# Ledger of designs, part 359: VHH binders against q9y6x5

Target 1, 379 residues: q9y6x5
Amino acid sequence: LPPKLLLVSFDGFRADYLKNYEFPHLQNFIKEGVLVEHVKNVFITKTFPNHYSIVTGLYEESHGIVANSMYDAVTKKHFSDSNDKDPFWWNEAVPIWVTNQLQENRSSAAAMWPGTDVPIHDTISSYFMNYNSSVSFEERLNNITMWLNNSNPPVTFATLYWEEPDASGHKYGPEDKENMSRVLKKIDDLIGDLVQRLKMLGLWENLNVIITSDHGMTQCSQDRLINLDSCIDHSYYTLIDLSPVAAILPKINRTEVYNKLKNCSPHMNVYLKEDIPNRFYYQHNDRIQPIILVADEGWTIVLNESSQKLGDHGYDNSLPSMHPFLAAHGPAFHKGYKHSTINIVDIYPMMCHILGLKPHPNNGTFGHTKCLLVDQWCI
Key: E = the ipSAE of ESMFold2; O = the ipSAE of OpenDDE; V2 = 0.75 times the mean of E and O plus 0.25 times the DockQ between their complexes.

## First folded at step 16 (VHH)

Design ha136 (framework vhh_8dlx_2; at its last look DockQ between E and O 0.93; V2 from the best seeds 0.80)
Fold by ESMFold2, look of step 17:
Structure ha136 (fold): chain B 379 residues (1-379), chain A 119 residues (1-119)
Amino acid sequence: as target 1 above (379 residues)
Amino acid sequence: EVQLVESGGGVVQPGRSLRLSCAASGFTVSSNWMSWVRQAPGKGLEWIGDIYYGGSRFYNPSLKSLVTISRDDSTNTLYLQMNSLRAEDTAIYYCAKGKDYNSIAFDIWGKGTLVTVSS
């Protein structure tokens, strides 16, 4: 009888794709479950930060994964998507799989969710796959369902991560209807595979399943470039991250660097760390650099005159183009219910409730998700 | 008219490979989950494997290293590749269509194609 939860992310799945494309498998999933049409994610709207926000309920400044590329000035350590295994980066928070598997008679499983192959607080997911983007959805699905079906102690929390439609969104841009229609049809078919396999294994009736994403995607253009080299000599700063939120570590006086950048483009906001808008909750961590540059939607910060990306994300989290969706099905959830919006940090306390876990301190609000749950009063 | 027609069976020597085809009409293979099943003389049905909507494949563990299921969406055809055939692989081979999203049952079967593995 233990409560079980599978958390699934399709990276870069913009909320309005649901309205603009056909998803017969996902719509069947929603019809017998719940939909949150827009999830307001955290700033910056990047992959590593938002995936960690889902599983910790924390803003980026609080969980410490503040970007896909980071630098810590005290330890001189560097983080990137190819150099992400040092627990130092992840240890500022406790993700749900750690809390879950430390409970008596419980374990956790992971098919490539960011951080699940790292020993966070000396604890790595009980069952996991080392991240490798070449591993097929079929193999990820096989492993996760095997662990859910055959483990001692039982797997009560599992995660599954897939790189699409993010990869194709970057490549084609979200406005390429022909290519994105093909990509999204494939994603819907993979959702069908997930549901069909859970039914075949007899897991479907008693497993809670959340299908969500970390962020959306906006259209970019070669006509919308911000060239930093035209505003400042590269020798005056160290570039920690570039676009669409640049992280600038001054090599000379910070005010001098700021003054060289502040009028560089009308399509870019330049913030001293202390002046970053409070609504971003993106200030109180040493990994946030002294100056950040925030491009307007669809603009790309470059060091030269060209960019290869046709779509991007990382922009202001108030932008609807940056928002994912959330769908869920299972014994904990209502059937046929639609909800307009939640905050991405609200997913964590909801998951803790479903699993009977005591949440760590977090920024989520359980009350925002009560209407999704059968055991809660919706008022 | 909704039907499945298997082909490619026949007499084959041990150790050889064989590819069976299953042509579908009246429905789209990729919109359904599909399976291969066989029946050896005097035996019950043995599940070989299935392929789902997005192409995910699952096999009988005892046959996994010997078989591969694929499909060609442009010709609406399902395939079974069998390698290193043995005399015990002699059977009638069927393809089958899953009923719908809410079912683990089959609703359409082919007539089957006989494979005889003999020297």
Scores: ipSAE 0.594, ipTM 0.858, lowest interface PAE 1.6, mean pLDDT 93
Fold by OpenDDE, look of step 17:
Structure ha136 (fold): chain B 379 residues (1-379), chain A 119 residues (1-119)
Amino acid sequence: as target 1 above (379 residues)
Amino acid sequence: EVQLVESGGGVVQPGRSLRLSCAASGFTVSSNWMSWVRQAPGKGLEWIGDIYYGGSRFYNPSLKSLVTISRDDSTNTLYLQMNSLRAEDTAIYYCAKGKDYNSIAFDIWGKGTLVTVSS
């Protein structure tokens, strides 16, 4: 049988949730599979960039989705969560579902994974749902499992996306034990639904399943605000992205804008594009704006508007609070194996290996995931 | 004591609706996957639908448009809403508890409730 892989993302699932809360269904999943405790994601630690990194193996500067909100100065185009359908933004990379469909007798399916409802390199997923946050997990699960079970050519790669616990993390903050306990219990139950459905369909034994996330969540507070209006007049720049990494497009001399911002707060680093630290791999793309502001963990960049978010993400990707986890189960994976850390870009070459796909050039290291796989030597 | 008790069955005219209840004791309905099945006279068991841990529901395609499964956590009760009933829907209706998510078997059954659709 051709190998099959289902990639599942629960948005904003911070890695240490596994240590601080109970997940009976997920723990059973892990017990019979593998766990990577921490996944170092890409900078910035936002939804669209990191999901695209998972399926391309590329840093943001390379795949071109550099934020949830982007602006291209040449074409004057804007990208946002409500305006993400233009292939222009996605075509700087080839996601794995496209690669998969180029193979003989294979097809791909997607339940609302970022980019899957867009024709990329003139290829769109054979089966997909248009993104709609109002669509239930039940419906998404029903469709994805139907496609995995009944499609011709067979679906060999599928994605499933869910917006929690990110939305709740923003609303309640990750330190709200009462509310987050409720939310995370629901997530665990949904994992139970997924596993049970796969078993009922007879897919469980032959399907490789990866459950992961794109980023974590840090606690924010009204006491930790950085007001840009106190430092610079709004008429001097265009804000492309706000917090916790602000993308600044100067309307006046860049140096002047920089000088006004560089001392705005001791809890914010200000970078000219050419001075962005190399470790971020966030420099070599025209979609990155001339000035970047990076708030410290837990600090929020604001204008005169008050933020109601008690949690946020997008911070330095070296922060543990920004890190998701990865769990996996299936014929390709060991049972009962735990691994400490991988990079999020390492997932792509692993998935390619599992599916027997030749990977496109990427930033991942296959060697980092060898110990997870039964067919590999682990030293 | 662990048990399931169905209720709400009876004689109903064609085209009418009926809601069946399944009261659980000794375990929590929301912590288990639950099923409705039926057995018509002289026929085998027919699967109607499931409700899983997180509330996801799946139905027999032949019955999907006519049935809805739900549960009430506060009363620990499973429900089967049936609409537009037909004579062929005459059967004993059973609720069942899944053993666990590592098995597709049931470990607890109700005694069933008879539904007769007749003009």
Scores: ipSAE 0.921, ipTM 0.967, lowest interface PAE 0.4, mean pLDDT 96
Fold by ESMFold2-Fast, scan of step 16:
Structure ha136 (fold): chain B 379 residues (1-379), chain A 119 residues (1-119)
Amino acid sequence: as target 1 above (379 residues)
Amino acid sequence: EVQLVESGGGVVQPGRSLRLSCAASGFTVSSNWMSWVRQAPGKGLEWIGDIYYGGSRFYNPSLKSLVTISRDDSTNTLYLQMNSLRAEDTAIYYCAKGKDYNSIAFDIWGKGTLVTVSS
């Protein structure tokens, strides 16, 4: 029987939530599995980029999903809807479900993971749901577990995506203990539903399960706004993405636009594309605009207006508030092992190893995750 | 005292709907997985469906279009809504609590409530 893996993402699950709130179901999962306390995600720390990095093992400049809103200067195409299904945007990398289907006689299944409802290199997930945020966790769980249990060729790689706690993190902010306590208790109960259903179907003992997230969340405020209209007129540029990383396409001389923005706010860094710090790995792609603005943690970039967001993400990936965690359980994983930090790009080669797949060239390092695995020597 | 008490049974006409209640005391329904199970005269137990911690529901495929399980966490009560009742739905209906987070076994059962479908 081939090994099987279910990859689960709870969007916007900041790592330190584990220390500040009670998670009885998740703690029971971790007790008999592994925990990585911090996952260093890729820049920019946003949903679509980081979800694609998890399943490709690539930095954003390499896989091509560089933001939730994008413009490609070569083809003049716009990615203006986060649910854009044009394969053009996704074809710069090969995600693990495509590799899983092409290398072996195996199927993949997907409940809402970004990109799984798009044909990538002419291959779409064997079983999938078209993205719809209104579809319940119950329906996603029912479909994914039925596909894991009743498919031929067998489903060996499955994904499950849930929008919380990100949506509530934006609405209430991560410092709202009353509302976040309610939201995170619900997430823990959903983890309980997942484990209980897998046990009921006889899947639990032979299935590898990874629970992770794409990014964290930081507190924002009406007192921490950067108004671009105070520094530059709209006639000088086209705005491709706004906050907290603004993507600026100049309509006039690039240097003139840069000079108007460079002293706009002490709470924002302004970069010409070639000056973007190398540590971000955010430079070598036509979808990265000529000028990038990076707001300091907790600051929101606006156009002469207020922001209703009390929480946000997208900030510098060195910030602990931007880091998710990773927990895993199953026959591939040690029991009761705790690890401090891995890079989010390291998840892909680890998953390929568990499934017996040859990984495509990637930015991950298998050595960083080997201590999590029972078939590896931890030295 | 830890107990489950079913209510709402009785005689109903074919084609009608009925809602059963299951009142829990000594524990919280939302902290456990819960099931509805029935037993027709002279037959074995038939599983109707489950509701888990976060509200995820799973049903016997033969009954899925005819039943809905729900709970009211504020009143610590589990419900079974039944539609389009037929004579073969005549049975004693039980609610049951899962033993713990790591088990597929039950530890607490109600005494049952009788539903008779006749004209």
Scores: ipSAE 0.759, ipTM 0.908, lowest interface PAE 0.8, mean pLDDT 93
ESMFold2 (binder alone), look of step 17: mean pLDDT 83; pTM 0.831

Design ha137 (framework vhh_8dlx_2)
Fold by ESMFold2-Fast, scan of step 16:
Structure ha137 (fold): chain B 379 residues (1-379), chain A 119 residues (1-119)
Amino acid sequence: as target 1 above (379 residues)
Amino acid sequence: EVQLVESGGGVVQPGRSLRLSCAASGFTVSSNWMSWVRQAPGKGLEWIGDIYYGGSRFYNPSLKSLVTISRDDSTNTLYLQMNSLRAEDTAIYYCAKGKDYHSIAFDIWGKGTLVTVSS
């Protein structure tokens, strides 16, 4: 009956890993599908913001998930990436699973995608798993494929999220070839598990599958630290988020805090909220703090301490190191087609088209993805 | 030579546990999807479960609480752990290799190992 789509994210899968490591299962998937080599994500290049942009088609200032740690100055609420289920944080946008459930009496299913265990506009994913990082890929795969195959109304939109290679990218850094080759081989094998399971259940030929990620990863070093304590005392501000984009809430006059920070490091840009570059689309939201600090690629902002991270993300979204890829397979997609670049916000209107849903107003451009699709005129 | 050899079968008392081994040669178990299948006397083949490339496991729902599939990639060996054995578990147990990438067909089977559950 209706078209079906499974959206899969491997957190922190940097696009150029594809050319530096071997992925036999992913290459087999791509051979009979499509590959977008680079996806230009939204700023800041962090997990929660970009995962929500994928499913809403909106910049972070518009969907309201502006960081993994944030503060709303109007309501005095704090958000952390550790299990905040207050719908307040998610209600500034309508994610695709909500639209899917409301427009045509279809079901949605979710294995850990950010926001899917939260009621948004009084609608929660029809089937979901409460977020728990200890739950195996096996269990997530079993649940999502069971729901795709055995639900009424039918599950037409399903999501699957996995924390790697992001966790290992932070721990080892992307330049650690020995450890990263082991980690990425495991990811490729999990992609093999996904495709094998879909084939075993008879789902593969009629299911649209997108494999993507939220951001990349860049190498950090103990030689590239910005010590914030060398420039400003803690009594002058509240720290909402630290690195590589610091969110500063002044306790004194904003101009005085800015003046203490503006020459702190040659490897960090300091912006008053109204001076944040327009190209970031990161200004018009109460959860964006009065001053933000943006570290240069590979630099870590610290408070008179060392950093344990050998890899990080959150940097300028123009950096290729911050870009993920997108691969897709299924009846909606061409076979053996390669595309250079799309914007991460373009994924949402493409998915709405595949599912026959009317998209909510969004920042994506359907024309950017039309060459991937069999039912579209390309040129 | 490309081969699968099951071992560990024999006579076992009801209520006990038994672990079967399947040694692979000529290929790597972690580069393939693998299955355990059994055949009781006078009955057809019954699927027990699969283990895929990344270690994801899927079981026959009627057996899930009673069996665990695992592998040791360093010894290139597949295992089937069976608990709370009953007379109905008397069967020849086979391990099998999937044919190629994301295929649903088998191309290599072991000769089987007999498990007899009796007092």
Scores: ipSAE 0.753, ipTM 0.911, lowest interface PAE 0.9, mean pLDDT 93

Design ha138 (framework vhh_8dlx_2)
Fold by ESMFold2-Fast, scan of step 16:
Structure ha138 (fold): chain B 379 residues (1-379), chain A 119 residues (1-119)
Amino acid sequence: as target 1 above (379 residues)
Amino acid sequence: EVQLVESGGGVVQPGRSLRLSCAASGFTVSSNWMSWVRQAPGKGLEWIGDIYYGGSRFYNPSLKSLVTISRDDSTNTLYLQMNSLRAEDTAIYYCAKGKDYKSIAFDIWGKGTLVTVSS
């Protein structure tokens, strides 16, 4: 029987929530599995980019999903609708479910993971759900576990995505302990549901399960706004993405737009594309705009308006507030092992190893995840 | 006393609906996984469905369109709603509490409530 893996994402689950709130179900999962305390995600620290980095092992400049809103200067296409199913945006990389289906006789299943309802290189997940945020965790869990148990060829790779605690993190901010406690307790209970269902179906002891997230969350405030309209008139540029990383497409010469922006706020860095710090790995793609603005942690870029967001993400990936965690359980993983940090791009080659797949060229380092696995030596 | 007490059973006409209740004492239903199970005269136990910690529900496929499990956390009570009752639904209905996070075993059962569907 081939190895099986279920990859679960709770969007916006900041790593230090584990230290500040109680998670009895997640703690029981970790006790008999592994915990990576911090996962250093890719820049920009947004949902679509990081979810695609998890399943490709690539930086955003390499896989092409460089933001949640994008413009491609070569083809002049816009990714502005969250329901846009144009495979053009996803075709710069090969995600693990495509590789899984194309190697040997295997199927993949997906409950709402970004990209899984799109044919990529003419291959769509064998079983999938069209993205709809209104679909309950119960329905997603029922479908994914049915597909894991009743598929031909067998489902060996499955994904499950849930929008919380990101939605509540934006609405309440991570410092709202009362509301975040309620939200995080619900998530822990859903982890309990997941584990219990897998046990009931006889899947738990033979299935590898990874629980992770794409990014964290930081507190925002009406006192920390950067009004872009105070620096430059909107007639001089097209805005491709706004906050906290603004993507600016000049309508006039780039140098003039840059000069208007560069001293606009002490809480924002302004970069010409070629001057974006190398450590971000956010430069070599036609979908990265000629000028990028990067707000400091907790600052929101606005267009002469207030922001209702009390929490946000997208900031510098060196910030601990932007980091998620990774927990895993199953026959491939040690029991009771804790690891400090991995890079989010390291998840892909680890998953390929577990599934016996040949990985596509990627930016991950298998050595970083070796200590998590029972069939590997570390130190 | 740690216990489960079912109520709401009785004689009901075919095609009608009935809601059973299960009152929990000495523990919290929302902190455990719970099940409804029935036993028809002269037959073995038949699983009806489960409700888990976060409210996720799973049903016997043969019964899914005919039953709904719910809970009221404020009253610490589990419910089973049954629609379109048939003579074959005549059984003693039990609620049960899962033992722990380690196993799929039950540790607490109610004494059952009898449902009789006439002709």
Scores: ipSAE 0.680, ipTM 0.884, lowest interface PAE 1.2, mean pLDDT 92

Design ha139 (framework vhh_8dlx_2)
Fold by ESMFold2-Fast, scan of step 16:
Parts: sequence; structure tokens; C-alpha cells
Structure ha139 (fold): chain B 379 residues (1-379), chain A 119 residues (1-119)
Amino acid sequence: as target 1 above (379 residues)
Amino acid sequence: EVQLVESGGGVVQPGRSLRLSCAASGFTVSSNWMSWVRQAPGKGLEWIGDIYYGGSRFYNPSLKSLVTISRDDSTNTLYLQMNSLRAEDTAIYYCAKGKDYWSIAFDIWGKGTLVTVSS
């Protein structure tokens, strides 16, 4: 009987929320499992890129989902800032559910995880839900647990995605204690429902469960805007992505566009593609544009308009505000162990180890997660 | 007709830099993972590094600071940039195409280009 793993993501769950709010259900989960206090995500710190990094173990330049809005210079294709269904965008990597289905006679199940409703290398998750934000957490949970308990070949890898606290983080900002307290309490209650459902169905003791997120959230303000129209006229470039990382495709000479932008704002760094800092691992892909603008934490790039966002993400991945956490419970994991930091790309080789899968070449380091696992020597 | 052809080898003085080229025909380098591998006289094959579909690079840790792998998709050409060459870098250098995305094996090899580091 192969090991089973359920991977759960609460979008935009900043690690520091765990210190500033009460999570009785999550605390009980961690008490009987493991906690990684900070997960250093990949740049840019956006939803689609980081969700795909979790399941591939690759930097964005390697897996090809380099932003939520993209342009491919070779094929002239555009990727929308919503969920795009064209397999072209996802085919530069092999996510773990594809590997799970192809290496053994095993099934995968998915409730809304980015990419799971798209055929990737001609393989789609055995069971999946088409993305629809209106579907309740309870319905997603009901489907996942039904598939975990009633599938042949057995479902050994399952994913569950939830849009909060990201949506509320954008609307209220992470410093709105009244509204964020309400939202985070609801998430903790959903974690309680998850654990109770797994116990009721007899899954809890034999299932490995990972609860994580793709990024954090930082406070924005109408006092921290960068008006791109003050820097350069729209006739000189095509805007592929706006904020907080702007992707600029020049219509004229690249050097001329760069020179108009390079000293425009003290709160924005301007990079030619080849000058993007090596630590970002954000250079070697045709979907990364010739000029990238990176706003400082809490600053929003706008086009001669105000922004209603009180919170945002996408910023430098060295910022603690951009970091999510990881909690896990199950037969593969120690009980009551806390770890300080791992890289988000390290999750993939750890999950492959738990499932007995051979990982594809990846940017993760298994050694970083070995202290979480009962079958490994730590130190 | 499906082939890899290396070029740029020759005699080089210690401490100099050298760039090797690998021209592909019958397939696209951007649609495959590609590797550089070398063989010093009387030694086995030593892996230098890989470049994958999206441009991700993996290097032999003992060589990472000394080499850079790149490609030009418009000319269907793979490159190996070598810096601070030493006598022990004397070898036949091969480019190779990965068999498929799943495999660590190669299905197409170039014939190799000889690099001799000598003063």
C-alpha cells in the first residue's frame, strides 16, 4: 500500500500571522506534527509562480510560470492574469501529480490547485475540479476526501487550494487587525473541519497532510504610489505586467526605454534582463521581458491612477512579509518539531520522498527538510 | 541528419578563457535538456552541466565557478564558456541531448572537440 499525501494551500498566509493571531485548531495540528516558521518562496512572490514551484521544485525561470500575466516572445502568445488553460504555459516542467500518475499505478486528485485543470505533458490529474472561486471549502474538502477513500487505482497525492486569506489581505491590508482577525479565525475553523473530516473517515492516522501557502502580504497605501506615466510615455513600450513587478516590452530601442526609467523613482529598481540579480533566479526564460521594474516593499506601480489595494505581494523574496509557513502531520513527520526556514523549492523533493517517487531534476535540496521526517537522520 | 557538432576547441594557454559552440540540426535545443560532458586523457566521462527547457542550469559543483552554459534559440546553438583554464581542463568536450524529459540518459552525442591547455 503506497503512502498518501494531501497538500493544502491557503493563499497569501503570511508567516507572521501565526505570531499575531490565535489559531487553536492549527496549533493542535502543529503540536502533533511539524512547523516550518518561514518558507522562502521564489521571485516573483505571486500565486501562480509559487504554486507551480511547490509542485515542481523549480525556480520560475525553469518552470515557465514567471508571473500571473505573461508574454512569450518566441510564440507571441499572451497569458492572462487569471487562470489560463493553454498547456503551452505549463509544459516547461512536470508537476508532482503527473509524475505520481506515470511512475506507478496511482491516481491524483485536485480541488482547485493552479494547473490541475490543465493537461500537462498530455496528463491531467485523475480527479479534478475546474477552477471556480464560488465553490465552498466544504465542497472541495468533500470531493477530495471522497476521492482519497473511494478510488481505484488509489489516490496517493491530493491537493486542496483556498483563496483566503489572500483576497482579504488585498482588500483590507495585513495591518487591519479587526478584519484580518475575522478572516483568519474562519481559516482556523476550516482547518478544524479538515482534521475532523479526516478523523471521521478513518484517514487521519495514515495520511500525510501538509498545510502551506505560496506567499505572504505587505501593507500598501495611497501615499506609496509610483506613477509610471510620469516616467515614460505609453507609446514607447508594451506593458506585460504592472505591479509590484512591471514587465516592460520596448517598442523602440531597449537602451532608450531603460534610460527613461532607470532614475524615475527612488522606490523602484529598474533592471535590464541580463542585470536582474542572480539571487532572484529570474532571468533565463523567454517569458521574462527585456526590462523588469521591481517596486520597494509596500509601493504600488500605477498608470496615472490611484490603487484601492491595501495589501499586496510580488515583492523581493528576501522580505519576511513575503514568506509563508509550512505545517505538516502524518506518519512521515515527527511530532512537536519546529524548524526555522526552508526554501519553497525544497517541498517538491520532500514530497517525492514521502510518496516514493523519483523526482525530476529540481532546484530543491532534500537535506533542508530531512529533520522533519521520521525516516531520516537529522543534525 | 539529426546531429550535434561541437566547435571552438584547440590549444589554449593556462589562465585564458574559451567558448565552445554546439550546433544542433534535426531538433530544437530549446525543446530538450542539453548537457556538456568532458573526458580527460585516460579518464572517464565527467559531467559539466545541464540546461533545461526554460533555461534552468545545473552544474557539477566542482566546476560551477569556472563554467557557464548558455544557448541561442534563434541559431539553435548551445555554448560552454570556460574561464581560468588549467592543465587539468585538457579533455575532449562533448555536447549531448537528453533522451527525454523523464530520463537522465542521453540519446544524441556530438563527436567532441579537443581542448588542450598548455603553455
Scores: ipSAE 0.000, ipTM 0.133, lowest interface PAE 19.2, mean pLDDT 89

Design ha14 (framework vhh_8dlx_2)
Fold by ESMFold2-Fast, scan of step 16:
Structure ha14 (fold): chain B 379 residues (1-379), chain A 119 residues (1-119)
Amino acid sequence: as target 1 above (379 residues)
Amino acid sequence: EVQLVESGGGVVQPGRSLRLSCAASGFTVSKNWMSWVRQAPGKGLEWIGDIYYGGSRFYNPSLKSLVTISRDDSTNTLYLQMNSLRAEDTAIYYCAKGKDYESIAFDIWGKGTLVTVSS
């Protein structure tokens, strides 16, 4: 029978939540599977960029989803909620579900993963749900499991996306133990439901399941604001993205805009595009703006206003607070193995190996994930 | 043309219920963080609650038992249901949109609708 893989994302699940809260269902999953304690995500540490990096194995400058709000300087298109399904934004890479469908005469299934309701290179996930915020985790899981059991050609790759704990992380901040414990317990219960459902349907023993996330969360405060309006008048630039990484499109000379911003705050780094640190791999794309502002951890960039946000992400990808985890279970994975760290781009070539697919050129290193896999030699 | 238009305000007797509507155009309510806030005469803004793009709802603890936020994705409309209205609930009620689906930094506000709780 062909190998099958279910990839599950809980948005904004910071790695150290595993150490600070109790997850009985997730711990049972890990006990008979593998855990990667830290996954170093890509910069900028935002939802759309990192979800696309997981399924392409590419840095944001290479796959083209460089932020949740974007402007393309060549075509003059804006990425927003009204055009997020325009294939133009997604066509700079080939995600794994497209490769799965084209190489092996297999089907893919998707419940809400970013990009799966978009025809990318004229190929859309064989089974998918149009993004709909009202659809419960249970309904997403019911559709995924139905498609895994009842499809021809067979569904061999399936994805499931859930919006929490990101929403609560933003609202309460990760240091709110009372509210976060309640939210994280609900997520653990959903993981329990997932495992139980797969067992009841006879899928559990032959299905590879990866549970991961796109980024973490850090504590913000009204005492840590950077007021951009105090440094530069908005008539001098177009704001493409605000916080914690501001994307600035100058309306006047770039050097003049840079000079007005460079000493605005001791808690913000200001980069001309060509000066963005190489370690970010965030430079070589027309959707990266001429000036980028990067706030220090826990600082929020605002336009002469207060912020209601107590948690945020998007910060430097070297920060442990921005890192998610990865847990996996199934016939491809060792049992009871713990690994310290991988890069988020490493997930794609590992998944291609499990599914027997030839990966497109990517920024991941298969060697980083070999120790997780039963069919690989690890020393 | 991106805008939010509140409706359903007016004079209401104490103890009654009222549902406010917020019609959105130029964007999709289900793809954004949406909020209700109010301002009583001579006072600052008071947050009522939010609905996240994924459907999670957050409420001011002082108001949680008295209000419900919902949306109708087919009509692109946000709602605020208020029960057991008191004189202290007299305020201008605003709906507001976050910048994107992950952000609760508001970029679009409605013009407000006045609710007067009076016998």
Scores: ipSAE 0.033, ipTM 0.587, lowest interface PAE 7.4, mean pLDDT 90

